# Ledger of designs, part 7: VH-VL binders against q5qx64

Target 1, 184 residues: q5qx64
Amino acid sequence: MESESHWLWLFNTESGKLSVKLSDTDVFDTPYKPSQLVNIHFNEQMMDIEDATTFQIVSETLEAYPADKMPCAPQNAALNATAWCRFGRPQMPQSWHFQKSDISEWPLERRLCELNSGFDQGLFLILDTDDEFATCLLLSEGMQLSAIKSLRQYHVIKVTLNRLLPATVDLALSAQSNWGQQLA

## First folded at step 1 (VH-VL)

Design p4 (framework fv_nepuvibart)
Fold by ESMFold2-Fast, scan of step 1:
Structure p4 (fold): chain C 184 residues (1-184), chain A 121 residues (1-121), chain B 107 residues (1-107)
Amino acid sequence: as target 1 above (184 residues)
Amino acid sequence: QVQLVESGGGLVKPGGSLRLSCAASGFTFSDYYMSWIRQAPGKGLEWVSYISSSGSTIYYADSVKGRFTISRDNAKSSLYLQMNSLRAEDTAVYYCARGYSKWYFGAFDYWGQGTLVTVSS
Amino acid sequence: DIQMTQSPSSLSASVGDRVTITCQASQGISNYLNWYQQKPGKAPKLLIYAASTLQSGVPSRFSGSGSGTDFTFTISGLQPEDIATYYCQKYNSAPYTFGGGTKVEIK
């Protein structure tokens, strides 16, 4: 589905969560409550061209993978990713839950990663990265972090780059495609 | 071998129109975001416009909004820039450029040779 | 709109020198910054994307660093073929604004 210029950001009156009005009869609910968001002083706000661009890029990126290898619908993940990129509150790092990786340099073109809590290993979409941290959106249906804590699908966390593990789906694709010079 | 070749530049009077073309080869054109970037003689680079791989998402620099129209024909592997109501300040070499990837479409990994547009009386 | 300020506008250096160019954004752009090389009469060439990632086939003497608002581009051991104008460019969101450029010449 292509994004349209008249899609609207609004808040669901029953759930209180951020939603996207796609048409008069179609409203998509994000899992994000106002307490997780910033710059939300509106009743309705049009999705702008940068929002539409983010949606299109994420949708197309995830659609490139086999449907049976993705734990989520690409369009749903794309709407949630767009919502977080526009309004998400900056996150404090949660790196202590996750295994360190052996990777010192993350290929910035790799937008899928996995994180291992020791209890579970989840698939994430990388929304943003800098020299030290990655902001990651959970694509898996859930992820256990400890005996008493779990992440829900589409929860956003921030981790140090040395926690990122290659996604198994990307490793399968990179075995068939050139993702950079491997073994110089 | 990736190639981008621009054409359609020339001399035009203020208020006139011109259509630029960019012919792509050596890659699957329909998979890539494409941009136009310009450079006035002796000046720096200025981004003008982009168009998504499907053509559904388009953005313009404020300096050209309402006057320029970007379009593409994926069957012909061609990118276009229709320029209307041209002004002297539009005088520049116009480059066609490919976005590196869907995540880094604002990073331009291949550029054409450029085509010169001169707006003068 | 976010303004991109690049400095210096020009510099002269000798072969073998370490050359440093800076780029400053008026607002945070994370790591969405590219560096390009343009030789006279030629189209620009992408050297670095995502602030610090070297494009395939680009010599390792070129490097980039920084995040947010302050970015640095370095040539470690300037070569004669490196004489060019260098541009930074933001791409976190449109417009994909370029810096004013830095002309690098040999002394």
Scores: ipSAE 0.005, ipTM 0.467, lowest interface PAE 12.7, mean pLDDT 84

Design p5 (framework fv_nepuvibart)
Fold by ESMFold2-Fast, scan of step 1:
Structure p5 (fold): chain C 184 residues (1-184), chain A 122 residues (1-122), chain B 107 residues (1-107)
Amino acid sequence: as target 1 above (184 residues)
Amino acid sequence: QVQLVESGGGLVKPGGSLRLSCAASGFTFSDYYMSWIRQAPGKGLEWVSYISSSGSTIYYADSVKGRFTISRDNAKSSLYLQMNSLRAEDTAVYYCARTPHYYFWSKGLDYWGQGTLVTVSS
Amino acid sequence: DIQMTQSPSSLSASVGDRVTITCQASQDISNYLNWYQQKPGKAPKLLIYDASNLETGVPSRFSGSGSGTDFTFTISGLQPEDIATYYCQQYDNLPYTFGGGTKVEIK
């Protein structure tokens, strides 16, 4: 979706703010704090081809869903996902906030998941997985984790694969979906 | 079972053209980046080109830029490489390969086709 | 372009030996490096991705390590079926580039 390798990563070394300069008049601010990011030593750096590629994949994936079923703008989610994939620090798992799903294998075609904290159930974009964990970006406008903790939209969390729940929107879009069978 | 099957290779004279095809099966083709990689006889691997899942993002190695065109047809689960102005140094086995994007991150070339031989000679 | 220098070009070892192959990038590529196995007359197969992660279904005797510019691929306990040429490949920046390959033969 019109990603451009000439887009610039901007880092304000005084404020610690990471942004994307899309044009002379259009700057997108990421929500990520310096403590969540690897050390950044530039004031500006061109997005490379891998960054543009990540943006296109995420944009294409989210735009395939009806707009009224998505709690976020696909392009905003894609820019934040790209920023996290490039500069995000490795996350420590926070699986204890979430209910178990008894799922050990997650289908590659399922890019959205939900997590249930007992206080809220949020929609997430899966950014990456390894053999035990998934790194998930919150698409919902917010998610309560406990009496004193909430995630803001686009914040990233790492959980064990057995915390992932099928996204309701995936089940709704496919009347023929055997999603429960694939996961069971 | 994931399968990639290349076709379209053959003998062509310098300056000629060939169109390679790669037929994919056993996975959702429209979810994957696809690449072409070549290998000259007795030599190492050389990346040629890739194309994004939708076809909107395309990149080429400098050695083929302006002469080769990568394209895809997601409805037919097929990848193509149109090769024009062929040179002797383009002689190689051409492989198509799938680029896994396990939840949006491109990792390795996890499945490759068997390859198709292109020979450019008078 | 990022140059990938792979060493040695070839080696011969006995079954059960530990085999080590190295790959050097001309610039920092973090961990964006893969290792492939190519048996004679066959297409390459992905063994290791992101410098150190074993691809599903690949035997645990294969391992990778390194970050930045220096990378190592190891076969602990070489088996007869491991006769192949091994390649490293960076995907930090386009164009993607491969090492020259290491031909592994069994004595």
Scores: ipSAE 0.000, ipTM 0.452, lowest interface PAE 12.6, mean pLDDT 85

Design p6 (framework fv_nepuvibart)
Fold by ESMFold2-Fast, scan of step 1:
Structure p6 (fold): chain C 184 residues (1-184), chain A 121 residues (1-121), chain B 107 residues (1-107)
Amino acid sequence: as target 1 above (184 residues)
Amino acid sequence: QVQLVESGGGLVKPGGSLRLSCAASGFTFSDYYMSWIRQAPGKGLEWVSYISYSGSTIYYADSVKGRFTISRDNAKSSLYLQMNSLRAEDTAVYYCARDRLWGYKYYFDYWGQGTLVTVSS
Amino acid sequence: DIQMTQSPSSLSASVGDRVTITCQASQSISSYLNWYQQKPGKAPKLLIYAASSLQSGVPSRFSGSGSGTDFTFTISGLQPEDIATYYCQQSYSTPLTFGGGTKVEIK
């Protein structure tokens, strides 16, 4: 009966990109093409419990922020995040594009970060971290990396933990805990 | 078929209260953001309030903040607008409109017929 | 708040004419602009979303274009049933705001 447990992964016949069939009339297209994905040998595949959990966590996390302070709709970001978590190809680090931060220990509960390319500063959702790296999904409409290179919204990159900057929206909404003050 | 049916409008005196209801059918109500939009006689459209699919995110136009309360009952597929401290300038047809699918869509694809609220000055 | 300036406020045209309405946002709203049609005594109806996407079931004579701050809505070959007031609406930021409307009449 829960709508998330009845969603289907499929590939859009016109674009060739990964999509989610939400109902008979509603299909959500991700920007992810097959070359960016793994384990995609199916015509249709049901969303499982882990997919539904990822969607709910990301949706609720982003919906907690004021809509006018976020560059994207929470559920759009959540569907793209869920798609990448399930099928995304492991990324090689691209840390050289980004300003180094002084943060050596990133709190696990902080799921938003910013990265600074020197040309632009973008807002990202952290999908996963280990001891060395973070996998980050771009929430901003775009992000310039150089004079000739830009990331598109929902593009996923991997960076070393020392590139993560505190998200401005987290700092602005912290009335009782000063995130920036605690981070040095 | 998607259907939205408003009720609860009527004639009230300034300072009075009204509760508007919107009954939804033909779709999974709990998946959609919902909005109230009003239109004063002979005037344009003014967005009043929206509520997220879960009810956790709510926003109001400055003209109604502190006086109006939007709410929903997903088990009953119903949307509500509690209007308190009504003023003459609140006189309008109030429309219930279907907004975003989980935030996914960004437009009002279905509207109710509207219910008239008249506040005498 | 984002102000939506719509022009003209009203226009009169003949059946078969090409009608153009413009909408200007006080700041960039990307493509988060929708167009609605409202006939007298009726609820508004969605015609165009995301600046240029035609809603299912809407005749192809209606079209939209633009991005950022400047948007246009066009009726190619005006029909008698198109007599209505047309509104633009931004969905980029809260509060959601509508243009002042353009009343389209037939001469």
Scores: ipSAE 0.006, ipTM 0.480, lowest interface PAE 12.5, mean pLDDT 85

Design p7 (framework fv_nepuvibart)
Fold by ESMFold2-Fast, scan of step 1:
Structure p7 (fold): chain C 184 residues (1-184), chain A 119 residues (1-119), chain B 107 residues (1-107)
Amino acid sequence: as target 1 above (184 residues)
Amino acid sequence: QVQLVESGGGLVKPGGSLRLSCAASGFTFSDYYMSWIRQAPGKGLEWVSYISWSGSTIYYADSVKGRFTISRDNAKSSLYLQMNSLRAEDTAVYYCARDYYGSGYFDYWGQGTLVTVSS
Amino acid sequence: DIQMTQSPSSLSASVGDRVTITCQASQDISNYLNWYQQKPGKAPKLLIYDASNLETGVPSRFSGSGSGTDFTFTISGLQPEDIATYYCQQYDNLPWTFGGGTKVEIK
């Protein structure tokens, strides 16, 4: 296990994408290009306390779910979430792609949601919210938005809060817990 | 074990006020939307109001809007319904119900508390 | 508001019978419909959610089907303990609305 306080932000010399150097032999590549990022004028930069905190929160949140119910490895999602929270360029809303819901408030402790485009329904990690919008990172391996547009895994979008749907995995775990009470 | 216990019902005159309480136990109260649902004697169910996890999102049925106020105290695991300007048609058993994500999924209900509005 | 029309208002059946109750929404609600059981003097109990999913701990003789505007609730092999009033409820759009209820009695 490597301490996240010794991890370095750098850019991959082959791909040009933002990466995290975890050790001398282990480098994690994010999917994020420099054009999607801000405040990136460095060769190497240490992860700070805020970065380490984001990584731990996301990693622990996703690790609490059964592995067979998650479409991604928790640590990979946590590294990508930390990268976006640190350097991600502010997004314009893309709410029109998605089904409306009646949920307009999302507490910080509820980190998973789903969005329905009518073509596909994807599982997202909520990175940030305000009183109107949520910034969401796609955990699913892909998501079709229209006949000609799709999101790749770990893509970040911004939507109005009234597009957020309860995550099926959260509902399934609630149902499993209730079933356990009947058996016990 | 999940329990919801209502209290505060009683006989009140038209134009009067009552405050209902719902005490929750056996679950993390702050993770759930909470609703009030009522049932007039011998009649069907009518959804009255809901309140979100933090209390910042609230909705009322048109029949009670402007007269009833829903609130919660997460530190006390309690839900409240302040009822003002009561009318004969507000006579009902009032149920507290929990809702996961505010989706209208009422998996647990309290026993109900009777409110009678008459003179 | 979305109106939920439930039929019949009441029915009498014998133990072991198949009982069917219908619920019609005034507009398309997809599958966003729950069914509840209310025994005399008791609070309602959730039986079916998302039109066809059986709630945990609920006997398999209860089932639901339908989508859009037309829904059915079925008890396969009515038991004495099933004497109750049954309600459908839509949750596609606020305000949440319930059907008028169907009182099921044993003859």
Scores: ipSAE 0.000, ipTM 0.443, lowest interface PAE 20.4, mean pLDDT 85

Design p8 (framework fv_nepuvibart)
Fold by ESMFold2-Fast, scan of step 1:
Structure p8 (fold): chain C 184 residues (1-184), chain A 120 residues (1-120), chain B 107 residues (1-107)
Amino acid sequence: as target 1 above (184 residues)
Amino acid sequence: QVQLVESGGGLVKPGGSLRLSCAASGFTFSDYYMSWIRQAPGKGLEWVSYISSSGSYIYYADSVKGRFTISRDNAKSSLYLQMNSLRAEDTAVYYCARVGYYRTYAFDYWGQGTLVTVSS
Amino acid sequence: DIQMTQSPSSLSASVGDRVTITCQASQDISNYLNWYQQKPGKAPKLLIYDASNLETGVPSRFSGSGSGTDFTFTISGLQPEDIATYYCQQYDNLPYTFGGGTKVEIK
């Protein structure tokens, strides 16, 4: 369950993307190119305790949901989330793609949200929030933003808090939670 | 420099068998998923099979299931395709290809191909 | 199986022209689509991955766009060396499937 002491950040020599070497035969490629990242002046670098902590928290959060209701494998999402939290370049808000919500404030314990582009409604993991913005990682297999533009799974965007919609999977569990009671 | 070199193609009669080999160099072979893709004369590309970096996960196109076996030898940086019960419709150039990005499954490097002809 | 319908089957254009090829999936594949170039007698070469990302070393005149079921591949300023057959390929689900190919020739 825990990140191993052998896990290694490196750049895939063929793709140029950030990768995690989990073993001699198992390399996980993130979708993140060097231009999307900061503090990446290394050939290889071990995962530290902060990386391990991020991986564990995200894995446990996503594993709490029924597997047949999630669009991604929890460990894959957790590795990508850890990569972005460690190295992701700060994002400029892209709120104009998305419909406004009527929610006045977002509970910090709700780590999943949805965003609606009018073409598609995608499921996201909230990586971080402040008073104005949420940084969101796409969990859905993809998300259409316009006739010719889409987000790839695990793309990270920043939006204003008034774009966040309750996740359908959280609403499906709402009979068992305060979140569903507050939204009913 | 990444290189993939196929061998083992040739003329075989219907019902016969052939074993294709692909020799990889210029990269850490054991870190990559590998695939076989074929192309019948004058036709388009058809994916045949893939094998994970460890060899634990293997998938086949329905047209070859039960007849073809993909395998690899990481110590020798080699990929194999054992073809049994060959049919005329298996006639094609067989390409060895590397799956270059984990989770994207893009075929980023291809060998030059080896021709398999199934006829009398 | 996911069917990939590629159009047109062939086209002729002049050097410097903008060439557009389309690929349609029988179901939603998000952006999980690659484009390949195959020159006569040669193995295919990856040009574009994940619908719109240009492979390293590929000229910037090549581009891809689209998501869901409709995808476009464009050559902006066709060159003589671009004579080839171009294939789309989905990797959303097994088995991986290719489009029928588009043969590009220069008039």
Scores: ipSAE 0.000, ipTM 0.452, lowest interface PAE 17.2, mean pLDDT 85

Design p9 (framework fv_nepuvibart)
Fold by ESMFold2-Fast, scan of step 1:
Structure p9 (fold): chain C 184 residues (1-184), chain A 120 residues (1-120), chain B 107 residues (1-107)
Amino acid sequence: as target 1 above (184 residues)
Amino acid sequence: QVQLVESGGGLVKPGGSLRLSCAASGFTFSDYYMSWIRQAPGKGLEWVSYISSSGSTIYYADSVKGRFTISRDNAKSSLYLQMNSLRAEDTAVYYCARELYYRSGPFDYWGQGTLVTVSS
Amino acid sequence: DIQMTQSPSSLSASVGDRVTITCQASQSISSYLNWYQQKPGKAPKLLIYAASSLQSGVPSRFSGSGSGTDFTFTISGLQPEDIATYYCQQYYSTPLTFGGGTKVEIK
């Protein structure tokens, strides 16, 4: 298989569908709608080194966890995370769906978090943080936000830092894991 | 606008103590991991210690464990390094540095450094 | 502890030359590697993070590549202001460790 730096972004300009060509016979479709993405004017474009780096970091982070404790395949989450980091539109905060956690700072070595809507508690990958907000990608198969609203797997949301909860899977594993190291 | 200013360096005898300070401005200090990094005269960079945003997570290089204590005062936007039982090999310029908020590890801002000389 | 071996320890090049510095980790660190520039008498400055990402405000002539154990830093078209010592640094695990540095001088 060719390295991730030789993968291609594919964009259907009529449908607005974003995908990744991994090989001549293997194409990965992202779930992101055109309205969620920045304007894209190419039909195909190579992944650059930054894309490859994002993919590798996310893949290694998720692969450190036992497969039976993860709600998704690491490669699928990593491809979607890379697509969002490259082409996702900035999100408006949606903190009102989630219970407060009494946490005002987040350990930056912890890339997984949970959010509690009162209906569900979902597992998320933190894509980015600033001094007020975290951008989070849903790893769980789905998450109910209210009686009439649900997030689909890989949906990206932005929330205030005081909504983040420690991931249950991190609490069950060794506290000594850092930056994609093997967990004890 | 981001500034880090170290102070407290000087000449001390072996076995002595010294406290370094780092005054931060231009950003929300309480949101960032902070590190101390040192450089002996004519030598390379050596990471000394880091402290999490809240102060709950602290790590030290083996060369300073048990002798140095990192601490912070978020209300004063200040980072400290208490150095005890100083040795000649601790002679160095000491830098405080901020870790990138969304990618903890890369040091995106450094202070000017403060020189600590340990000699008899 | 992860050891970072940097090569060469020093080099001399002419303005306009392409300069290449390498860094080798004693174990795989994925892409968790930074490159810093330090001019005489000054604090280090972050140039590259995550092996290949250019820090904002840094000239595009600086670039990084590599993954796992072998990393490369390149200056395309060396300028007089690039006279400095360059350091790699891993942030894959604690303790954080730096390479020994490469002193870049102009002929």
Scores: ipSAE 0.005, ipTM 0.462, lowest interface PAE 15.3, mean pLDDT 84

